# VH-VL binders against o27280: the designs that were tried, part 26

Target 1, 266 residues: o27280
Amino acid sequence: MDSMNVPEVLEIKRIVEESESVKTFIFSWDFRREVRPGQFVMVWDFRDEKPMSVSLIDPVRSEIGISIRRVGEFTDRVHGLSEGDLLGIRGPYGRGFELMGRDILLVGGGIGMAPLAALADEATARGMRVDALVAARTADELLFLDRLEAAGVNISTCTDDGSCGFKGFAHERLLTLEENHDMAAVCGPEPMMFQVMRILDERDVPAQLSLERYMKCAVGICGQCCLDDTGFRVCAEGPVFWSQELSRVREFGRYRRDPAGRRVPW

## First folded at step 17 (VH-VL)

Design uc3
Fold by OpenDDE, fold request of step 19:
Structure uc3 (fold): chain C 266 residues (1-266), chain A 119 residues (1-119), chain B 112 residues (1-112)
Amino acid sequence: as target 1 above (266 residues)
Amino acid sequence: EVQLLESGGGLVQPGGSLRLSCAASGFTFSDYYMSWVRQAPGKGLEWVSMISKSGGYTRYADSVKGRFTISRDNSKNTLYLQMNSLRAEDTAVYYCARLDDYYYGMDVWGQGTMVTVSS
Amino acid sequence: QSVLTQPPSVSGAPGQRVTISCTGSSSNIGDDYDVHWYQQLPGTAPKLLIYGNSNRPSGVPDRFSGSKSGTSASLAITGLQAEDEADYYCQSYDRSLRGSWVFGGGTKLTVL
């Protein structure tokens, strides 16, 4: 094992409360270790370890951010931490997003906006025009709006309950937007991503999608995150996939495997 | 020095197959989109195919769609073009080109390799 | 035949100024896609001459210039030299053709 696979114990430099259920943890980072939007790190609280997307990449301040949603025991513990506390971080892992063209459409749902926020920063810095469709169940769950706006991103929102923006799902809002982009990046609930991908394919917009699967090793060895038919490992060949790759993945948008290897419907 | 070097061209019968290679050097190959462009004898330039940095996304001209396959091996700094069901109209010099992913221009070209499809 | 239209040939005497036009449509040049120009000397591979409508790569003399307006672009060569005798191609991108890189038919420049 190389040094990359050994967790580094890092101090939480700052905590940003993004929403009631989401916090961003900021760490000092040595950028001699490259990190790209769409890649993930393994976060270790000295009891358990979970994969988390990088949501902030700041070479100027030598910082990275990891946004974590409170969804279980591990994340409950992490959310109980304070600035100055320690976490283990190993990585980054996986294939990140590629950028192509002059304009990009970001479509994110819930915590799926985390890697897209980092991508937005990179795209904007590159001089690309960035449009973002930000989706959530309710207005208070919409993430990174102020950050995206400050970066010059053109934002469109949609919520399930209509509390902010378009009332409905992301793919429904997308159908009302006729403008095409050079490429799209998508991250969120897989049913959302599946519908969004279909629309983008029909419009001949190349799309990259970030998948979420149960990960154990993060280094392509254990096979827990393997996709059916193709054998793609989400931690190695992903988590970012092109729509052309996902077109060969039967399970995409339909089901995933649980830790026991059983099919679990979305 | 940034360089692209094509190989694999030659004479092939109609309906035959040929595999072209393009060796890249002098730059980080995996950081660039790549493209194939061809030029029939005495004719102009025609874009053939493109491939993303990771190889996960490809695009083809209508004239070659279903017959040609672009691929890459980033560990070998090599771009490929598998050409099947070749036709006489596929006769051309085939150029490997590095594609600018922002401006959509081609900033580096190989010397080209000649493909002749004839009975 | 070609998506972008160029004159088949242009000519000029040494020291003169010549211009090569490239005409597209609203789906390519007119759709905010940049125009690039390539020089192809006899028996050689194409070389990028102008990118992003008007930018010169390193090593390209400033006597070469590019411009874009509406659905058309233009390559201007001032102080024409014998070594400029070549074929010149414009290139852009067309989303309506399922996203294709498109070239002009090429222009043969003869130095008299």
Scores: ipSAE 0.916, ipTM 0.956, lowest interface PAE 0.5, mean pLDDT 95
Fold by ESMFold2, fold request of step 19:
Structure uc3 (fold): chain C 266 residues (1-266), chain A 119 residues (1-119), chain B 112 residues (1-112)
Amino acid sequence: as target 1 above (266 residues)
Amino acid sequence: EVQLLESGGGLVQPGGSLRLSCAASGFTFSDYYMSWVRQAPGKGLEWVSMISKSGGYTRYADSVKGRFTISRDNSKNTLYLQMNSLRAEDTAVYYCARLDDYYYGMDVWGQGTMVTVSS
Amino acid sequence: QSVLTQPPSVSGAPGQRVTISCTGSSSNIGDDYDVHWYQQLPGTAPKLLIYGNSNRPSGVPDRFSGSKSGTSASLAITGLQAEDEADYYCQSYDRSLRGSWVFGGGTKLTVL
């Protein structure tokens, strides 16, 4: 029982280099603590603590994987660690994705593919047909392609610079894809998610989107991860929301918040 | 034993409101999509509404859209149907049902609660 | 009129075979959506009889069977018994109705 919600200190079992800027850190995990795709954990390096998405959920091997993109001082320090080094992990937290129907579309941008890779594993395991649109700025940032292919996922790619697959934005590629999915799951840069959500709403495709806003406390105590119109807390009631929930939120897709909570443009 | 039990039916005048409840037991309520289905006296089954596991996604039959609201409280294992602007044609037995999110069938049904709109 | 079409009634003698049809369209049964069947005994709630076109839940006798072909489905009842006298409904999902769950009009089975 985690009565005080203290991080469990775990040994890094394996490190997978997904790209030059993204590593997956694999830990032994006791699945009596259930983990669902779309939930996150708090990763503590004994100096700072940040939320990170779970990208691998493997009850058979008793392992979880956490994919981390190098973007700042905390993630630089974590990327410098080796197998055998220790990290603290709290969680999981947040609402995960809900599966619906027999045919799912995944739309992921950059590191946003991490929680969707875990969802793809769950969807294929229950017999769903999975299409994935994997987007990045450039080819070397496309994540999890081999893993998705091995799972039988039907992959489409796009890159901003055209170095792999469709040249352009994810929502532009989406317009040329089959529109009759039972549901969709979307994770990536918020401007991309907004454009993708509009197309999916016009097609009447039920959609869930994962928001990666600033977080301070995993259980929603500090208020740093709130949406502006509804008082929804990303870490407590999200990070995964249905598009119906997000359609009532003025902030989504229009601006972000700085560390002080002020509105700034994307 | 997996059970669903509806309550809150009764007699109401046209234009009135009524709130139905459905108590779930014997299964993990938050793991399931839920639905309301109604049956007018001597008539067939008509799907009314559905709700996702979290409550964040809902759908309604055209005949009730804008007047009925489905909701759930997972901490109380309870499904709700708020019915406003009731009409005579809403007179029916209302069933709550557990909705399979893969097959789209309804594998568990309550015994129903009667709503009569008249006078 | 119901999106799924069933005959309003069928009848059979004890021990015989009865088939109940369910006809849909390309936006429901014809779009690979499953067909489910429900039995409603007089004065009771519906009970799932067949799901996923042909699967029987635990406790449903094997004399009930379902099949699906094209835009149509069938429920077959063999070894007809007096207790089978009930209303039977087919149900599917229709994409063209903005994602609606749809029932047939129901079929009253009379055991002679």
Scores: ipSAE 0.784, ipTM 0.887, lowest interface PAE 0.9, mean pLDDT 89
Fold by ESMFold2, look of step 17:
Structure uc3 (fold): chain C 266 residues (1-266), chain A 119 residues (1-119), chain B 112 residues (1-112)
Amino acid sequence: as target 1 above (266 residues)
Amino acid sequence: EVQLLESGGGLVQPGGSLRLSCAASGFTFSDYYMSWVRQAPGKGLEWVSMISKSGGYTRYADSVKGRFTISRDNSKNTLYLQMNSLRAEDTAVYYCARLDDYYYGMDVWGQGTMVTVSS
Amino acid sequence: QSVLTQPPSVSGAPGQRVTISCTGSSSNIGDDYDVHWYQQLPGTAPKLLIYGNSNRPSGVPDRFSGSKSGTSASLAITGLQAEDEADYYCQSYDRSLRGSWVFGGGTKLTVL
């Protein structure tokens, strides 16, 4: 088995421009190392290393895709790369999503749609009915719509500015959707996920939510990814948690922590 | 060969506690939802509890909620049922069963372990 | 009282056909949840006989078949044999019970 602690240097096979700020980098992948939707990889640009969402898991074509939003110096450098350039990839790490039932609701905000797009592929391959609520600030930031539609996913859109679909927040749109799902998977800004989780819990819909915290080791040793009241490590016990697990976490939805561990508002 | 082997049954007084174990072999235990089903003497099957692959999601029949706790240890390929505040109506053979997460059927069953609650 | 209703007993002679009904409601079988059937031979654990309404696991003889219509399901056994004498249970999922797995009360099949 490959060492999961050592980056494998891979060539960028293709780059898909998902939006002005998001690119998907596609690599050949040896699926003897299984990758599950909701797991993450550490991407190394030979200077720095950051956790990134896996958005495509394609064993048939032996490909994975990693979707990266441009938000700072590291991601700016990676967005400047071309097909044929090299990146280091360490992983996968963490606990992925678990599928349940025949009907699944996906609720994704911004780049949070990346792991949910991978989950949608797995769910449709199993024959599940997939509904997706895709949220963003503006229409041009809605991700993966064509891919989801081609897979047979039933899409609802939600934009803060009303430029596409429902005008408002994802949890507000959710109140107007059908209540008949066997499970839900949620990923996006933590305040959005908290509000969505509240609604899903009231409806008795089993929900899994993907959290983000600062990560350094990615294997649960350094403690930098911990949630404050439970000792849960996002990189080891998560990043995907059931809503039943998150009900014990006081921090969830109320504040976040910077790299130094200080509480800061959302 | 896919197998489930229950243990831990026995005679217990009302109000007592007992922990059942179910050893799994022949399949990747952590890839499966699991359940407990019971059968009182001379009666039919009754679903008791289920647990997700990670152990992070559980559900219980109303008759046992608050008294029974399902758990799993994926490193030991073992499912557990902690039974507290036992009552005479909990007397049954308890089966460990592998739960299909799409069909919601139970495709592998253990041979069961008998729990008797009497004074 | 079981959520799914089965006749308490059914009988047939060797070689004949018998059916066992399983009646549910709009919150389980009628909400498009699958029906599964289990055979429990005397003194043994239940064994999956039919899943997903009509599918047979490997090793189950083709004389066992299942079907579903509306809020009801049926198990049919043709070419009845002495070793078919057992208890038979149907099972589904019921959303109205906060998401519960539900069994029928069981049907004792006697081979005459």
Scores: ipSAE 0.798, ipTM 0.897, lowest interface PAE 0.9, mean pLDDT 90

Design uc3
Fold by ESMFold2, fold request of step 19:
Structure uc3 (fold): chain C 266 residues (1-266), chain A 119 residues (1-119), chain B 112 residues (1-112)
Amino acid sequence: as target 1 above (266 residues)
Amino acid sequence: EVQLLESGGGLVQPGGSLRLSCAASGFTFSDYYMSWVRQAPGKGLEWVSMISKSGGYTRYADSVKGRFTISRDNSKNTLYLQMNSLRAEDTAVYYCARLDDYYYGMDVWGQGTMVTVSS
Amino acid sequence: QSVLTQPPSVSGAPGQRVTISCTGSSSNIGDDYDVHWYQQLPGTAPKLLIYGNSNRPSGVPDRFSGSKSGTSASLAITGLQAEDEADYYCQSYDRSLRGSWVFGGGTKLTVL
C-alpha cells in the first residue's frame, strides 16, 4: 500500500518559533519515504487538512520540519499545540526543485523561504555556492536567517518598511545584485515572484518558482489546483514550475482563485 | 547496466520532419537532465538541445532553435527530438546523452542514429 | 560549434607523452566552468574520458589526466598505446551564448 494517501499520526517532537506568526513543527520521519525540497505534505489536525511546505529535511536525525504561518482557524489551532501533541501527515506530494550548475540564487518572500531553506541545505551539501535574497514586510518577519548563515549561504535581506536591509521589494533589490547565477529558485507572494521571474528571464537565468493554489485531494484527481491555459495541476505537475512553463500560464502574477475557482485580484 | 538507445533516423527530404526516440534503461531516468548531440559526416560534435528532469526547461542551439523540439516521457523512460523544417546541414548522426546537472558534462552516450536530409 | 579551440591533430610514438590543448574564453573556461574530455574511437560513439577538469570515470586508466588553467585546459596521455588512436573532444559551458554546451573542434590522435 502506497503511504502517500494514508495519513500517519505523528507526535510533534519539537516546535521552533521562527517569528510571531510562524512556527516550525519537527517530526521523526522514516526516510524510506523520500522527501525533496519543494514538495509539500497535507497536515491533518483531526478536523481539517491543509497543504504545508517541508522546510527541514534531515536524514541524519531522521527528522522533517513543517513551517506553518498562522493565518486562520486551522493554523490557529495548530499553533496552539505543544510538543508531544499529535498531527496527521500524508505525503510528500508534488514536484520538488531541480538543481543545476554551481551557483544558485534563492529569492524568498515571507513563508516562501521555508522550502528554499530546505533547498539551500541540499545545494550546499552538493558543493554549490548559494546566495539568498530574503524578503519580508518587517525585520521581525525575516525567516531562517541564522539557519541559512550556518549552512554557508550568502544572505541579502530586504523589508518593505526598511527595518532590516534594503528598503523595498525583492525585485528592486535583485536589480542591484550581480547577474552571474546558474539558476534561481523563487517562492513567495505571487506578484513578487512574477516581477522576479521577469528580471531573471531577461538575464537568461533558469528559474523555478513554487506556486500556491487551493488544494483538496493533493494527488491530482479533483482539479482544484489547476492553472489556466495548460491544465497543469499544482499538486501533481507542481508546486514547482520552471519559468518556461509559467510563460504559458496567463493567470500567473495577474490574479488568484478562490475555492470555487473564481478569479480574484491579487 | 546503464544504456541509451536511439531510434527513428532515416532519409528525409529538405523541409521534412522526423522524430527521434531514445530509450533509457539501467538508471532512474527522471533523476537526470538529458541532451542531444549531433555529428555531421567527417565533422566534430555539436550540441543540439537539453531538457531538465521534469521536461519543464529546455535549451536549443541557435542552429536548430524554432525547428527542433526536445521532450521526454518519464513514465516511458524515453527522450524525444522532434525535427521540423529539416535542412541539408542537419544531416548527422544524432546522439542521446545523459547530462550531469552539476559538472555539465555528458557521462552516458547512446550509439547514435543517422539522419540524412537530401533530395 | 568550435567555440573551444583544439589543434586538428597530434601524434606520438608508443610510450611517449602527448598533450591536447583546449582554449576557450572568459565566458566559458575562464568563468570557471568545468572542462570535460571525450574519446571517440573509430566507428564508435563518444565516451567520457575526463570530467570536472581532472576526474577520471571508473575504468579510465590513470595515464589519462586533465588540467585547467585560466581560459585553457589540457588533456595529457602518458605511456601512449596504439589503442589510444582516436578523436578527442573537449567540452564546456558558455554563459554568453545564452547558456550553451560547447565542444572543441576535435583532435585526431595518431599513434606512429
Scores: ipSAE 0.783, ipTM 0.889, lowest interface PAE 1.0, mean pLDDT 89
Fold by OpenDDE, fold request of step 19:
Structure uc3 (fold): chain C 266 residues (1-266), chain A 119 residues (1-119), chain B 112 residues (1-112)
Amino acid sequence: as target 1 above (266 residues)
Amino acid sequence: EVQLLESGGGLVQPGGSLRLSCAASGFTFSDYYMSWVRQAPGKGLEWVSMISKSGGYTRYADSVKGRFTISRDNSKNTLYLQMNSLRAEDTAVYYCARLDDYYYGMDVWGQGTMVTVSS
Amino acid sequence: QSVLTQPPSVSGAPGQRVTISCTGSSSNIGDDYDVHWYQQLPGTAPKLLIYGNSNRPSGVPDRFSGSKSGTSASLAITGLQAEDEADYYCQSYDRSLRGSWVFGGGTKLTVL
């Protein structure tokens, strides 16, 4: 019996308000169970269960953080919780980010910065130079800036409305950056990731991208998170994919499947 | 003891195919990038290919691109090199090497396996 | 033809100091990529001798040292011993070559 698949009921140790719509829930964690940036956990509020990326990994404090954006009924309920309340957490699941080289570029959009923030910590601890392109629709939606800055990350921001940093999309900002990196990690809206990947490929920068799909079992059985043609399961072979892998995924950047299995455009 | 053991080398005709294997032991195989390096008789070292920890990312030297395929099976602690369309110039000792993902050096080498391409 | 340039051979008497140069370009050594050195004894596989420009793996004597400056690197061997007779290769990384690991042509060290 795999204990990993049994939700552990954990007390919310702390809640960090990242933005108006995003909160980070911090839990005590037994690090005998390894967790890597880019992996996700299934969060259970005893009514429903959703996959959430790990945004904080702190072995010193024996804590992990899960950043959750308020977007629906489940997240509304979770956002209503307080410190001391309980959640069920099972995992971690999926393939996390790999680190390679001495310089890494992080490109994140919105809540996509969650796993990248954790990766930034690991990369920094490893002694890597970390550059981060943080994108959001508006300035108030930019996530983890203070945390990243405190970690020594060189931050570049872009917003759709120009309220902070570069006015435009992440890929547009990336085009203005001439410096190449040993590796890139990307997470955010899939159209953003698609454009960013293309640029990075042209620059021969190895890139890893974290995909989001409807996920149910998280253990590679139900197939709800399968990518067309390849059969990649986001929960098992992902959610982090190399750009070389995603180049074979036709649906990437184009559409996703909803819970009913229907194709839905981004 | 950290060890890499290559196998699969031999004599093959031009245009033929050969599959090399590298068995890893003494370390967590899935935690390391791996590489193939070859050395023609009496010549220097030449990087051939690399593969990421998960196997999702690969790179090849221009000299072998399109003909060679690097892969790995982490459950078997084994690295592979599928060599197709072999040429005489591919004749070499092929080394399996563990690649340091920070410094980009190769800290562990196998004993090598000889590949001879000859008519 | 090698991306990194080494002298084809060097020699020294026991106890002497010898140096092996490794010259690259702005796209590899000069692009802040580290230089590594490998020792290959006759009939054996290469082994890592120096990593990260100047670091010695466990078991490598301190008479071996590495340095890097600009687009070049150097391996120095002091107190040369008969057992040091081998081929030595420098290695770096070149981003301009579609991200390739590059080696020097190798230097044959003869102990007189």
Scores: ipSAE 0.917, ipTM 0.957, lowest interface PAE 0.5, mean pLDDT 95
Fold by OpenDDE, fold request of step 19:
Structure uc3 (fold): chain C 266 residues (1-266), chain A 119 residues (1-119), chain B 112 residues (1-112)
Amino acid sequence: as target 1 above (266 residues)
Amino acid sequence: EVQLLESGGGLVQPGGSLRLSCAASGFTFSDYYMSWVRQAPGKGLEWVSMISKSGGYTRYADSVKGRFTISRDNSKNTLYLQMNSLRAEDTAVYYCARLDDYYYGMDVWGQGTMVTVSS
Amino acid sequence: QSVLTQPPSVSGAPGQRVTISCTGSSSNIGDDYDVHWYQQLPGTAPKLLIYGNSNRPSGVPDRFSGSKSGTSASLAITGLQAEDEADYYCQSYDRSLRGSWVFGGGTKLTVL
């Protein structure tokens, strides 16, 4: 277990361009180290380190994939890398998604679809019926559609501008869908997740949601990702939380803390 | 050998409290949903509560909601049932059961522990 | 009062075939939820007998079989033996009860 805290230098095996702003980096993986959808790894480019969700888990090819959206200096550097280049990877960390029942609804927004894509693969392999509501601002930002379709997932799309599927937000589209799922998994912008959770709770659909917070140590020591009042550490007790747990988290859907510890509204 | 072993049952007065434990062995406890099922003397089976693998999700039968609390300690391979505000109708053998998260059946049962609520 | 309905008792002679019915509703068995069956021998804990409508766990003889249709399920026992004398319970899941695991009232099987 101690060895998991030391970054392993891995070669980028291949890069998949998912969209204009999202790339998936593929690495060889020793599956003697178990990894679950919803867990994250710390990616180290030898200058900085960031938590990233695992978006692909392929035991057959002995590969994992990490999908990264270009949003800042770190991700800019990573997006400049090529196949054969090196990255440091440590983990996996955190609590992943649980699967329950026969039918699951996935609700994802933007890069939030990354961990859900991995979950979709596991769910379909298990024999579950998987419905996915994939949301994005525009059609060209919708992620993993071909992959999900190939896996047998029933896809509904939602775009802010109406360029693909339902015009509007994910929670609005959700209101038009019937209640036929044993559980739901949600990942995306926190305001989206907040609204989606509210609807699912009203429908008595058990839901798991993956939270994003600033992380430093990833091992539950530094407290940078601690949620107010509850003491939940996103890196240890999360990042996947049940809606019952999040109901006790007042900051959820309202604000987060930045690296300086300041409250930043959503 | 896969096994569940309940303990903590006994005699308690109405309004009293009791905490049941269930020790699991022979399998990876944290990989399974767990449940409590009870059976009143000479009566049928009644589901009481369930808990997710991580413990973050729980459900209760209406008959015990607000009075009973299910919890688990995966580091100790133990399931718990905190029973408060006990009533005479809570008198039953309480079984710990492993819940299949796909089929929603209960594939492993303990021997049960008797809880008697009487003045 | 049980959500699922079973006959209180059934009986049969050794070697005969007996069936136990389990009737639910559109919110449980009829909502495409599986039915499971449990055998409870006198003075013992319940044991899983059939899962997923018709599957037998390891160690369960093939003379036990389960089926499901519409809002009802059935347990069939062929070649009835003295050791089969027990209580049998069906179980399913009901979404309308905020996700509740539901049992039948139980059926006492007597071997004549």
Scores: ipSAE 0.914, ipTM 0.956, lowest interface PAE 0.5, mean pLDDT 95

